# VHH binders against UPF0284 protein YN1551_0030, part 26

Target 1, 347 residues: UPF0284 protein YN1551_0030, of Saccharolobus islandicus (c3nj62)
Amino acid sequence: MIKEYYGAETFILNKDFAYILVIGTTDVSLIPGLTIAGATPELTHFTPAADAEYVLLGKCKSINTIPVSPTGIPTPALLTRASLSFINPLKIVVNAGSRILPKIPYIDLQGEPGKDIRKQALSMEKVNNIMENSIKLGEELSNEYELIMIGESIPAGTTTAMATLLALGYDAMDKVSSASPDNPKELKRKVVEEALRNLPTDSLQRLAKVSDPVLLGVAGTSLGFKGKILLAGGTQMTAAAAIINEFDKNKLKDITIGTTKWIVEDKFADMLSLAKQVGVKVLASMLDLSISAYEGIRAYEKGYVKEGVGAGGSAIMALVRGVSNNTLVRKIDELYSELVGSNNLHI
Short names: E, the ipSAE of ESMFold2; O, the ipSAE of OpenDDE; V2, 0.75 times the mean of E and O plus 0.25 times the DockQ between their complexes.

## First folded at step 8 (VHH; framework vhh_7z1x_3)

Design u03 (from t08 with T105V; at its last look DockQ between E and O 0.67; V2 from the best seeds 0.00; counts 0 for: pae E 7.5 > 2)
Fold by OpenDDE, look of step 8:
Structure u03 (fold): chain B 347 residues (1-347), chain A 122 residues (1-122)
Amino acid sequence: as target 1 above (347 residues)
Amino acid sequence: QVQLVETGGGLVQPGGSLRLSCTASGFTFSDYAMNWVRQAPGKGLEWLSGISYSGGSTSYADSVKGRFTISRDNAKNTLYLQMNSLQPDDTAVYFCARESYWRDVGKPFDYWGQGTQVTVSS
């Protein structure tokens, strides 16, 4: 139920680990869309907080609605929570730069929300804070753990990931994933092309211009951590790996990306090619949600969402420990029913 | 290229019925959840109804629940909205919209039709 790429191994078997969720926002998510019945692009700023809250609490506090689309497609946090429920690892939320702070315990990297990458995403001061503090966090985690899994939650993070990869010299145009079955490639391309104009020569300054706080937080944490790392995600984590490689050319040997089959099989992206360019190994969970009782869950098989909040990595962690696909889907369905039933929003 | 084209709008008396259609092209229609949204003069966009990719699940706004019915024919790449018991306050431009997960791009819908005018008046 796990596919290996580029020499990846299931090294996570029989190892205790901590789940680290890095959250933040980027104003790239505010780039023009239509407002629907009060739903505005600004609501995306609540998503990271809501995801974090749900993972830890099984409910959201920062939003009044459940993190489900109008037709019932849930946040990938549902998959994460379901998978991790079989393991119950230490879970730490890390705020790299969120406009909305989660109403749960979290570690603050003293960063800032990312701004529009067509201008300047982050100040150098805040970039330095994120890197310095996340590195320190990684170091501290090394005192207790030999393995960590890092997830992310940042809307529009695939766009900043593409910009980041391109800024670092990788061939990443039109190759990043999307939470939609079909990638809004034209919009992303236009935004990124504008962002890449007049790039500075210094790598860190490039990152400050076109990256986001979450990518930096993930990279810093990884750089500081001395053990093995599972980066739970798709193209965003590939971008994080690229950042890591920029600072430490020897670090990727201890890093593997854990993702979903929907990412690696995405015909509108090329995550595996990007991973190969970066030089990072990849594991993909072959979780089959087609057997779910709920349309909103089965929508994942159609390409909705695909990844986020460490869903792929979490599934891998469960699967390697002997949890069957059917058992995992039953748990997902259970949590989903609780989520939508409590609010009477769907079904 | 993705295209959505709404038809079926027009003038109807209060209490009357209309059936809107939205024809999709340029993508695999059966892979996407679809929605109806409307905009009345001087008002913002209002979500009305959604339907899952297979049609197995539907949802409605309270304002239209019991009066409107969303459906789809995936073989014909067509989305429908049956509107019964129409009222003057239902006067608006009606849009079909393809659903996306807004965590990625910052909006719940990624493609829209041009809209069709519905006018309810005596």
Scores: ipSAE 0.421, ipTM 0.766, lowest interface PAE 1.2, mean pLDDT 91
Fold by ESMFold2, look of step 8:
Structure u03 (fold): chain B 347 residues (1-347), chain A 122 residues (1-122)
Amino acid sequence: as target 1 above (347 residues)
Amino acid sequence: QVQLVETGGGLVQPGGSLRLSCTASGFTFSDYAMNWVRQAPGKGLEWLSGISYSGGSTSYADSVKGRFTISRDNAKNTLYLQMNSLQPDDTAVYFCARESYWRDVGKPFDYWGQGTQVTVSS
């Protein structure tokens, strides 16, 4: 049920852990040509808050709709909540720079929302805040945990991940994933090519220009944490690993990316090439959603969404603890039926 | 090269019916959820209805629920909208749209047709 790449092993995961969800927004999600004039792109700013609220509460507070697409494809937060329900780890929400703040407790890294990477994503002041505060968080977690799992929620985060990897010298053009089955590579390429013009020499300055607050928060928390880390995500976590490697090459030996099969098997991306270049181990959940009673859930098998909010990593954590595929899918279906069986509106 | 082409628009009297078609090419149609969206004169875009990739799940905006029926024929790569009990407020350009996941691209629909005009008038 779990595939191992580059020497990754599952035995390190059977420990008590905290789940750290790092959230933020980037104005890359608003770039013209990506939008219906103002009506939908601003809702992307609510996604991190809604995902965090759903994982913690089982409902959203920041948005009046349910976390599903018009045709019933749910946020990956539903998969995460289902998987974590069998474990009940401490769940910590970390605000790295979200325009919409979740209506739940969170740790604030004193960052800012990412701006348009074609100009400048973050000020150096806010980059320093994110890095210093996330490193401190990782150090504090080390007092209580030998293992943490870190997830992410940031719309357009694969675009900023590609920019980050390229800015750090990795062969990443056209290799990041998409929540869409086909991957809108042309638009991503144009945005990233413009962002990469006139990069500063200093690595932290490069990140300030083209990265995002969530990648920095994930990387800083990892740099501060003394134990084992499961980076729960897709190609964005290869970018986080690249940032970590830039500042502490010895750290990657303690890091494994936990992702979904839909990420590693994606013909329109190449996560395994990115992970190999960075030197990070990978585990992939082989969770099979084809047996779900709901077409909206089965859509993941067609390449919709693929990963987010720690879905792959949380499934891996449940699977290593003996939770079967059938049991996970039945819980996913149960949570899904509660969302669509209520009088909630579709997002 | 993704292409969506709407047909079947026209003039219809209030209370009448009309069926729109959207023919898809350049992608595997049966792998994608599809939607109808309209734009009335001087107004913004209004989502109307969506259908899952297999056709097994459908959804409707309150403004058209009970009057409009979305369907698809995956063998013909065609999306349909059956519109009954049409009223003057249904006058709009109607667009076929391919569903994306808005998190990664910043919009729920990545490809649109050119639209077809529906006019409801006595």
Scores: ipSAE 0.041, ipTM 0.590, lowest interface PAE 7.5, mean pLDDT 87
ESMFold2 (binder alone), look of step 8: mean pLDDT 88; pTM 0.887

Design u04 (from t08 with T105L; at its last look DockQ between E and O 0.58; V2 from the best seeds 0.00; counts 0 for: pae E 7.2 > 2)
Fold by ESMFold2, look of step 8:
Structure u04 (fold): chain B 347 residues (1-347), chain A 122 residues (1-122)
Amino acid sequence: as target 1 above (347 residues)
Amino acid sequence: QVQLVETGGGLVQPGGSLRLSCTASGFTFSDYAMNWVRQAPGKGLEWLSGISYSGGSTSYADSVKGRFTISRDNAKNTLYLQMNSLQPDDTAVYFCARESYWRDLGKPFDYWGQGTQVTVSS
């Protein structure tokens, strides 16, 4: 149920751990296009707060809707909540720079929302704040844990991940994934190509220009943590690993990316090539959602969404502890039915 | 390369019915959820209805629920909107739209047709 790449190991994951969800926004998510009446691109800024609230509470407080698309496709936070329900780890929300703050407790890294990477994503002051405070968080977690799992929620985070990897010298053009089945690579290319013009020579200054607060928060927490780390995500976590490698080459031996099969098997991306270039190990959840009673859940098998909020890593953690595919899907269906029944959404 | 072409618009009297079609090409139609959106004169875009990739799940805006029916034929790469009990307020350009997941680029839809005009008047 778990596939291993590049020497990744699963038996170390059967320890007590804290789940760390790093949230933020980037104005890259606002790049213009058609919107539906009553909905705007600015609503993507609510996604990290809503995801964090859903993982912790089973409901959203920052939006007056449910975290399910008009056609019934749920946020990956639902998968994460279902998987973590069998483990019940400490869950910590970390605000690296979200425009909309969740209405739950969180640790603040004193960052800022990412701006348009075609100009300048973050000020150096805020980059330094994120790095200093996230490193301290990782150090503090080391006193209580030998293992942490770090997830992310940031709309458009695959675009900033591509920019980050390219700015650090990796062959990443067209290799990042998408929540859409056939990956809108052309728009991502145009944004990233413009962002990469006139890069500074200093690595941290490059990251300030083209990265995002969440990648920096994930990287800094990892740099500070003295133990094993599961980076729970897809191609965005290869970018986080690249940042970690830039500042501590020896740290990657303690890091594994835990992702979904839909990321690893995506023919329109190449997450494994990115992981190999960076030198980071990978585990993939082989969770099979085709047996779900709900078409909205089965849509993941068609390449919708693919990953987010630690869905792959959370599934890996449950599978390692002996939770079966059937049991996990049954829980996913249960949570989905609760959402659909509460807000007049047709299934 | 992706193309969405709406047909079936026209003039209809109040209380009448009309069926819109949207023919898709340049992508695997059966892998995508599809939606209908309209724009009335001088107004913004209004989402009307969505249908899952297989057709097994549908959703409707309150303004059209009970009057409009979305459907699809994956063998013909075609999306449909059956519109009944049409009223003058339904006068608009109607677009079919391919759903993108909201997290990917901040857009609910990534490809649109050019639209078909529906005019409801006596």
Scores: ipSAE 0.063, ipTM 0.595, lowest interface PAE 7.2, mean pLDDT 88
Fold by OpenDDE, look of step 8:
Structure u04 (fold): chain B 347 residues (1-347), chain A 122 residues (1-122)
Amino acid sequence: as target 1 above (347 residues)
Amino acid sequence: QVQLVETGGGLVQPGGSLRLSCTASGFTFSDYAMNWVRQAPGKGLEWLSGISYSGGSTSYADSVKGRFTISRDNAKNTLYLQMNSLQPDDTAVYFCARESYWRDLGKPFDYWGQGTQVTVSS
């Protein structure tokens, strides 16, 4: 039920852990797309807050609709919540830089929302804040935990991840995870190419230019944490691992990426190759959602969403603890039914 | 190259019916949820209906529920919208829209057709 890559081991995950969800926004998500029924790209700024709220509360407060697409495709937060329900770990939401703040308790890294990477994503001051505070957070978590799992929620984070990896010298063009092979890869390429123009020589300054607050928050937290770390995500977490490696060449030995089969099996991306380049181990949950009673959930098997909010890592955590695929899907279905029962689709 | 081409629009009298078609190409049609949206003159885009990738699930806006029926033929790469009991306020350009794989819910659609004009008038 779990596939191991590059020497990853599952037994290290059989410990009490804290789930850390780092949230933020990047204005890259505002780059023109199509809107409907009054929806604008600005609505993406609500996504991190909504995801965080749902994970903790089972409902959203920052939006008045359920986090489900018009045809019923749920946020990956649903998978996360379902998986974690079998474990009930400490869950901490960390705001690295969100334009919309979640209406739940959260830790603030004193960062800022990421701006368009074609210009300048973050000020150096705020980058320093994010790194300093996230490192401190990691250190504090070390006082209580030997294992943490870190998830992320940031729309357009794959684009900033690609830019970040490229800025750090990795071959990442067109290799990052995408929600769809038909998504505007060309647009992403253009945006990233523009962003990579006239890069500074200093690594931190490069990150300030082309990264996002979540990647930095994840990296900082990881750098500060003394125990084992499961980075729950795909190419975004690969980018975070790259940042970590930039600051501490010895840190990745304690880090494993936990993701989904949909990420590693994505023929239009190459997350595993990127992970190999970075030198980070990978675990993939082989969760089978095809047996779900709901079309919106089965859509994941078609490649919808693929990852987010620590879905893959959360599934891994449940699976290693003996939760069966069927049991997990049953829980997912249960939560889904409750979610759609509200009759307020996100349209 | 992803393409969506709407057909079937035209002039119809109140109470009449039309059937719109959207032909998809350049992608695996059966892997994507599809939607119909419309834009009336001087108004914003309005979502009308969606259908899952397999056609097993459908949804409708209240404004068209009971009158419009969405369907699809994956073997023909075609999306349909049967419109019955048409009213003057249904006059609009109708678009076929592919539902995005993006996880962010702020961008639900990634590709659109050019639209087909539907005019309901006596």
Scores: ipSAE 0.431, ipTM 0.785, lowest interface PAE 1.1, mean pLDDT 91
ESMFold2 (binder alone), look of step 8: mean pLDDT 88; pTM 0.890

Design u05 (from t08 with A33V; at its last look DockQ between E and O 0.01; V2 from the best seeds 0.00; counts 0 for: pae E 8.5 > 2, placed apart)
Fold by OpenDDE, look of step 8:
Structure u05 (fold): chain B 347 residues (1-347), chain A 122 residues (1-122)
Amino acid sequence: as target 1 above (347 residues)
Amino acid sequence: QVQLVETGGGLVQPGGSLRLSCTASGFTFSDYVMNWVRQAPGKGLEWLSGISYSGGSTSYADSVKGRFTISRDNAKNTLYLQMNSLQPDDTAVYFCARESYWRDTGKPFDYWGQGTQVTVSS
């Protein structure tokens, strides 16, 4: 139920781990047509907070609606929560830079929301804060854990990931995923091309210009952590791996990306090629949601959402521990039912 | 040990062109971002251009944008700077510099060449 790429292995079985969810926003998500993470571009800024709240609480506090699209497609946080329910690891929410703060306990990296990358995403001061504090967090986690899994929630993060990879010298144009099956490649390309104009040479300055707070938070945490790391995500985590590699060329040996089959099988992206370029190993959960009782969940099999909030990595963690596909889908269905039922929605 | 050796400098007339080379040894060249920096007489160091690991990304100072082109050949461990439309103000010693991992060194550059003299004069 897990596919291995580039020598990846299920390196730690039945080992205690901490789930770290790094959240943030980028104003790139406000660009019409770029992402479908929210009902409107402005609502995308609530998505990270809502995702974090749902993972920890099973409900959202920052939004009045359930984390389900108008067509009934749930946030990947549902998959994450379902998978982690079989394990119950320590869960830590880390705010790297969110315009909307979650109404739960969280660690603040003292960053800021990312701005439009066509101008300047982050100030150097805030970049330094994110990196320094996330590194320290990673170091502290090392005192207790030998393994951590890091997830992310940031709408339009695939666009900033593409910009980041290109800024670091990788061939990433038109190769990143999207929450939409058809992936707005032309729009992403235009945004990123403009963002890459007058790119500075200094690595940190490049990242400040075109990256987002979440990528930096993920990278910093990873750089500080001494043990093994599962980066739960797709092209965004590939970009994070690229950042990590920028600052420590030996670090990737301890890092594996855990993602979903929908990411690796996405014909409109090339995550595996990007991972190969970066030099990071990849595990893909082969979770089959086609057997779900709900159309909104089955939509994942049609290429909707694909990843987020550590869904792929979380599924991997459950599967390696003996949870069957059927059992996992039953749990997903159960949680979905609770979400829609609580709002008198029958989707 | 890490070594960087610049070549290609010389005397050129205004409007002329030069191509500088920097040969790297003692480290994995493709693992580092490389830069060109110059120092004119009586002036401080001026960053000119940088290039990413694979050469997929380049950047330039406004003073040389459109005139200078940075490139690299990782198979030859060589960094290049094509300088066109040279002006008297471009007279300086030109250095290649390896960009460091700031987390480890606390500095943007950790190794420099000895430099090559470029003189633009009528």
Scores: ipSAE 0.014, ipTM 0.296, lowest interface PAE 8.5, mean pLDDT 91
Fold by ESMFold2, look of step 8:
Structure u05 (fold): chain B 347 residues (1-347), chain A 122 residues (1-122)
Amino acid sequence: as target 1 above (347 residues)
Amino acid sequence: QVQLVETGGGLVQPGGSLRLSCTASGFTFSDYVMNWVRQAPGKGLEWLSGISYSGGSTSYADSVKGRFTISRDNAKNTLYLQMNSLQPDDTAVYFCARESYWRDTGKPFDYWGQGTQVTVSS
């Protein structure tokens, strides 16, 4: 049910842990392309707040609708909530720099929303705030936990992840994932190529130019934490691991990425190559959603969404505690039904 | 090379019907949620309808609900829009669009066809 890569081990995961969800936005999600009349790219800025609210409350407060696409495909936060319902860890929401603040308690890193990486993502002042405050958070968590799991929510975060990896010298062009079954790389490549022009020589200044507040918050929390860390995500977490490695080469021995099979098996990306280059261990949930009663849930098996909000890592945590695939899918279906009202569904 | 090619547009009288087709190539059509979008002269884009990858679920904008029917034939890599009770306000270029899950890319659609003109006039 769990596939191990590069020496990753599951026995370390049978400990009490806190779930840390780092949220933020980047104006990269606003870069023009195809748009729908009556809808705007600015709506992407609500996703992190809505995801955080759903994980904690089972409903959204920051959006007027349900976190399901018009055609029935749900946010990965639904998968995360289902998996964590069997464990009930402490859940902490961390605002690294979101334009829309969630209507729930959160820790603020005193960062800012990422701007367009083609110009400058973050000021050095805000980068320093994020790093200092997230390192402190990690240090404080060490007083109570030997293990934490860190997830992320940031629209367009795979584009900033590619830029980050390339800016730190990794062979990352065209290797990041997409929430679409294929990986439509043209827009990502164009944005990143422009962002990489005239990079500063200093590593932290490069990150300020082309990264995002969430990658910095994930990396800083990890750098401060004295224990084992499950980075719960896909190719974005290879970028977080690369930042961690830049500032503490010994830290990666305590870090494992926990992801989904749809990320590691994605033929249009190369998550395992990125993880190998960075030197980070990987676990993949082999959760099988094909037995779901709902086509919107089964869409994950077709490569929609793939990962986010800690879905893979959360499934791994449930699986190591003995929760079966069938039990997880039944819970996922239950939450989906409650969310969309399956008896009244007409999408 | 992703390609979406719309056909079936034309001139029709008010109250008439047309069926649009969109033939897909360069990707695994049955893995994608597909949509129809239109653009009236001098106006912005309007989403009309979407259909799940299997065809098992559909959704419609209020402006076309009850008059338009989206369908797909995955064996033929073809998306359809049956348009009934057409009125002058339906005059537009109609596009077939492949859905991108917008929360990750910041874009709701990643590929579009060239469009097909529908003109409703007496």
Scores: ipSAE 0.012, ipTM 0.478, lowest interface PAE 8.5, mean pLDDT 87
ESMFold2 (binder alone), look of step 8: mean pLDDT 86; pTM 0.861

Design u06 (from t08 with S59Y; at its last look DockQ between E and O 0.58; V2 from the best seeds 0.00; counts 0 for: pae E 2.1 > 2)
Fold by OpenDDE, look of step 8:
Structure u06 (fold): chain B 347 residues (1-347), chain A 122 residues (1-122)
Amino acid sequence: as target 1 above (347 residues)
Amino acid sequence: QVQLVETGGGLVQPGGSLRLSCTASGFTFSDYAMNWVRQAPGKGLEWLSGISYSGGSTYYADSVKGRFTISRDNAKNTLYLQMNSLQPDDTAVYFCARESYWRDTGKPFDYWGQGTQVTVSS
């Protein structure tokens, strides 16, 4: 139930590993796609903290409930938690730059929240902090682990990913994924086009202008880590791989992207083409949620959410260890039912 | 392009009923959850009701539960809101909205109609 692309192999995943969740925010998430008064995009600033808390605790502390849509479509953190429950790896939350800090233990990279990429996302000082500290973290993890899986939680991260890829010279316009069945491509394109105006010549300065703290944190951690790396995500992790490749041309041989079938099969994106451009291998979990008892979960099959918080990679980790699709979906349903029972299902 | 067009609004007396319609175009309607939201004068947006992509699940705010009924006809690309026992406090502009995931755009909805005015007055 795992598809391999560009020479990816699953045998390297049968080792003890640590799950690293890099969290942050970007003010790109505050850019309105709608001009109706009274709507507030500020809730997205709580999402990374809430996701991290749920993965570790099974509940949120920063908000009253896990992030769910008005019709009950849950955060991918639910899938992550379900998958990891069969393995129970070390889980480390890494704050690269969050406006809302999680109410759990976390490692701080001494970064800052990303700002609007149409102006300047990050200061050079903070970029240097994120890279230096994440590299050190990767090095330290190498003392204990031969394999790590890295997930991300950052709303609007697909937009900053597209900007990052384009800034690094890749053909990425209109090719990144979305949490919707179709993609708000026009809005993303306009934002990114504006962001790409007057780019500096230096690569690191380009990243400072148009990237986000999470992409840098993921890249730095990967650069420092000496073993094998599963980047759990879609187009965002493809962008992270591109950053890694910019600093170390030989590093991608130890890196594989683990994602979901919904990402690779997305008609409104082209993650596989991007991965090929970057030169990174890809594994896709063929998790089938159509058999779920809950419509909010089955909505994933319609193209909602698709990825996040290391959901695809986590599923792959469980599947390679012999967990069946049915067993995994049963666990997802179990965890989902707990949310329904707690009356925490509505915005 | 995505379009949502609300109809069915108007003036009604307290205790009366209205049926709103929202016609969708420019996307696969049956793949998306849909919602009704309203905005009263001087107030913020208020979520009223949501329906899953298939219509198999419906959700309601406490303020309208038991009075309003959401439904959809995917063959006709149309969303409905049956409003019964209307009260003066229900006076507002009513919007249909396509559901999105806020992790991507920061908004629970990505497309809205122009809205239809509902006025409840004696």
Scores: ipSAE 0.512, ipTM 0.795, lowest interface PAE 1.2, mean pLDDT 92
Fold by ESMFold2, look of step 8:
Structure u06 (fold): chain B 347 residues (1-347), chain A 122 residues (1-122)
Amino acid sequence: as target 1 above (347 residues)
Amino acid sequence: QVQLVETGGGLVQPGGSLRLSCTASGFTFSDYAMNWVRQAPGKGLEWLSGISYSGGSTYYADSVKGRFTISRDNAKNTLYLQMNSLQPDDTAVYFCARESYWRDTGKPFDYWGQGTQVTVSS
């Protein structure tokens, strides 16, 4: 139920861990001119806060339902909550730079929302804040944990991930995933090619120009942490691993990416090429959602969403503890039924 | 390569009906949720209705509930919108749109048809 790549092993995951969810926004995600419940510009800004709230509380406070598509395809936070319900780890929300602050306790990295990477994503002051505060967080976690799992919520994070990987010298053009079954490669390429013009020579200055607050927060937390790390995400986590490798070349031996089958099997991306280039191990959850009673959940098997909010990593953590695919899907369906049964999907 | 082509628009009197069709090509239609969106003259885009990839779930904006019915025929790669009890403020260009997921680009729809004009006037 778990596939291993590049020497990844699951036995290191049989420890107590904290789940760290890093949230932020970027202006790369903006869509002007639409009035759609659940898919408005407001939803884009609220998605990280709502994901964090849902994972922690089982409901959102920042919006009156969970982030969901117009046709009922839910945020991967639902998958994450279902998987983590069998483990109940400490959950820590980390605000790296979200436009909307979640209405729950969080650690503030003193960052800012990412701006348009075609101009300048972040000021150097805010990059330094994110890196310093996230490294300190990782150091503090080392006193209590030998293992952490780090997830992300940032709309448009695959575009900034491609820019980050290319800015650090990796062959990443057209290799990042999409939350759609198709992949808008031409749009991503155009945005990223413009962002890469006139890059600074210094690595941290390059990241300030083209990256995002969440990648920096994930990387900094990892750099500070002394134990084993499961980076729970898709192609964005190869970018985080690349940042980590840039600042501590020996750190990746302690890092594994935990992702979903939809990421590693995506024909329009190349997760495994990116991971190989960076030198990071990969585990993939083979969770099969086709047996779900709900088409909004089964849509993941059609290539919608694919990953986010630690869905793959959390499934891996449950699977290594003996939770079956059928049990995971029953829990996912239970959570989804609470959403539809309480009329939370109205728009 | 991805194409969405709307047909069935036209001029209709208030209280009348029209059925819009959207023919899809260049992708596996049955893998995608689909939506209808309209733009009235001088106004922004307004989402009207959505349908799941299988057709098993449908969703409507309050402004069209009970008057409009979305459906699809996956064997024919076609999306439909039956519009009844049309009123002058339904006058707009109507687009079919393929649902994306906003986490990638912030865009809930990645491909649009060119639209079909619906005019409701005495």
Scores: ipSAE 0.542, ipTM 0.845, lowest interface PAE 2.1, mean pLDDT 90
ESMFold2 (binder alone), look of step 8: mean pLDDT 88; pTM 0.888

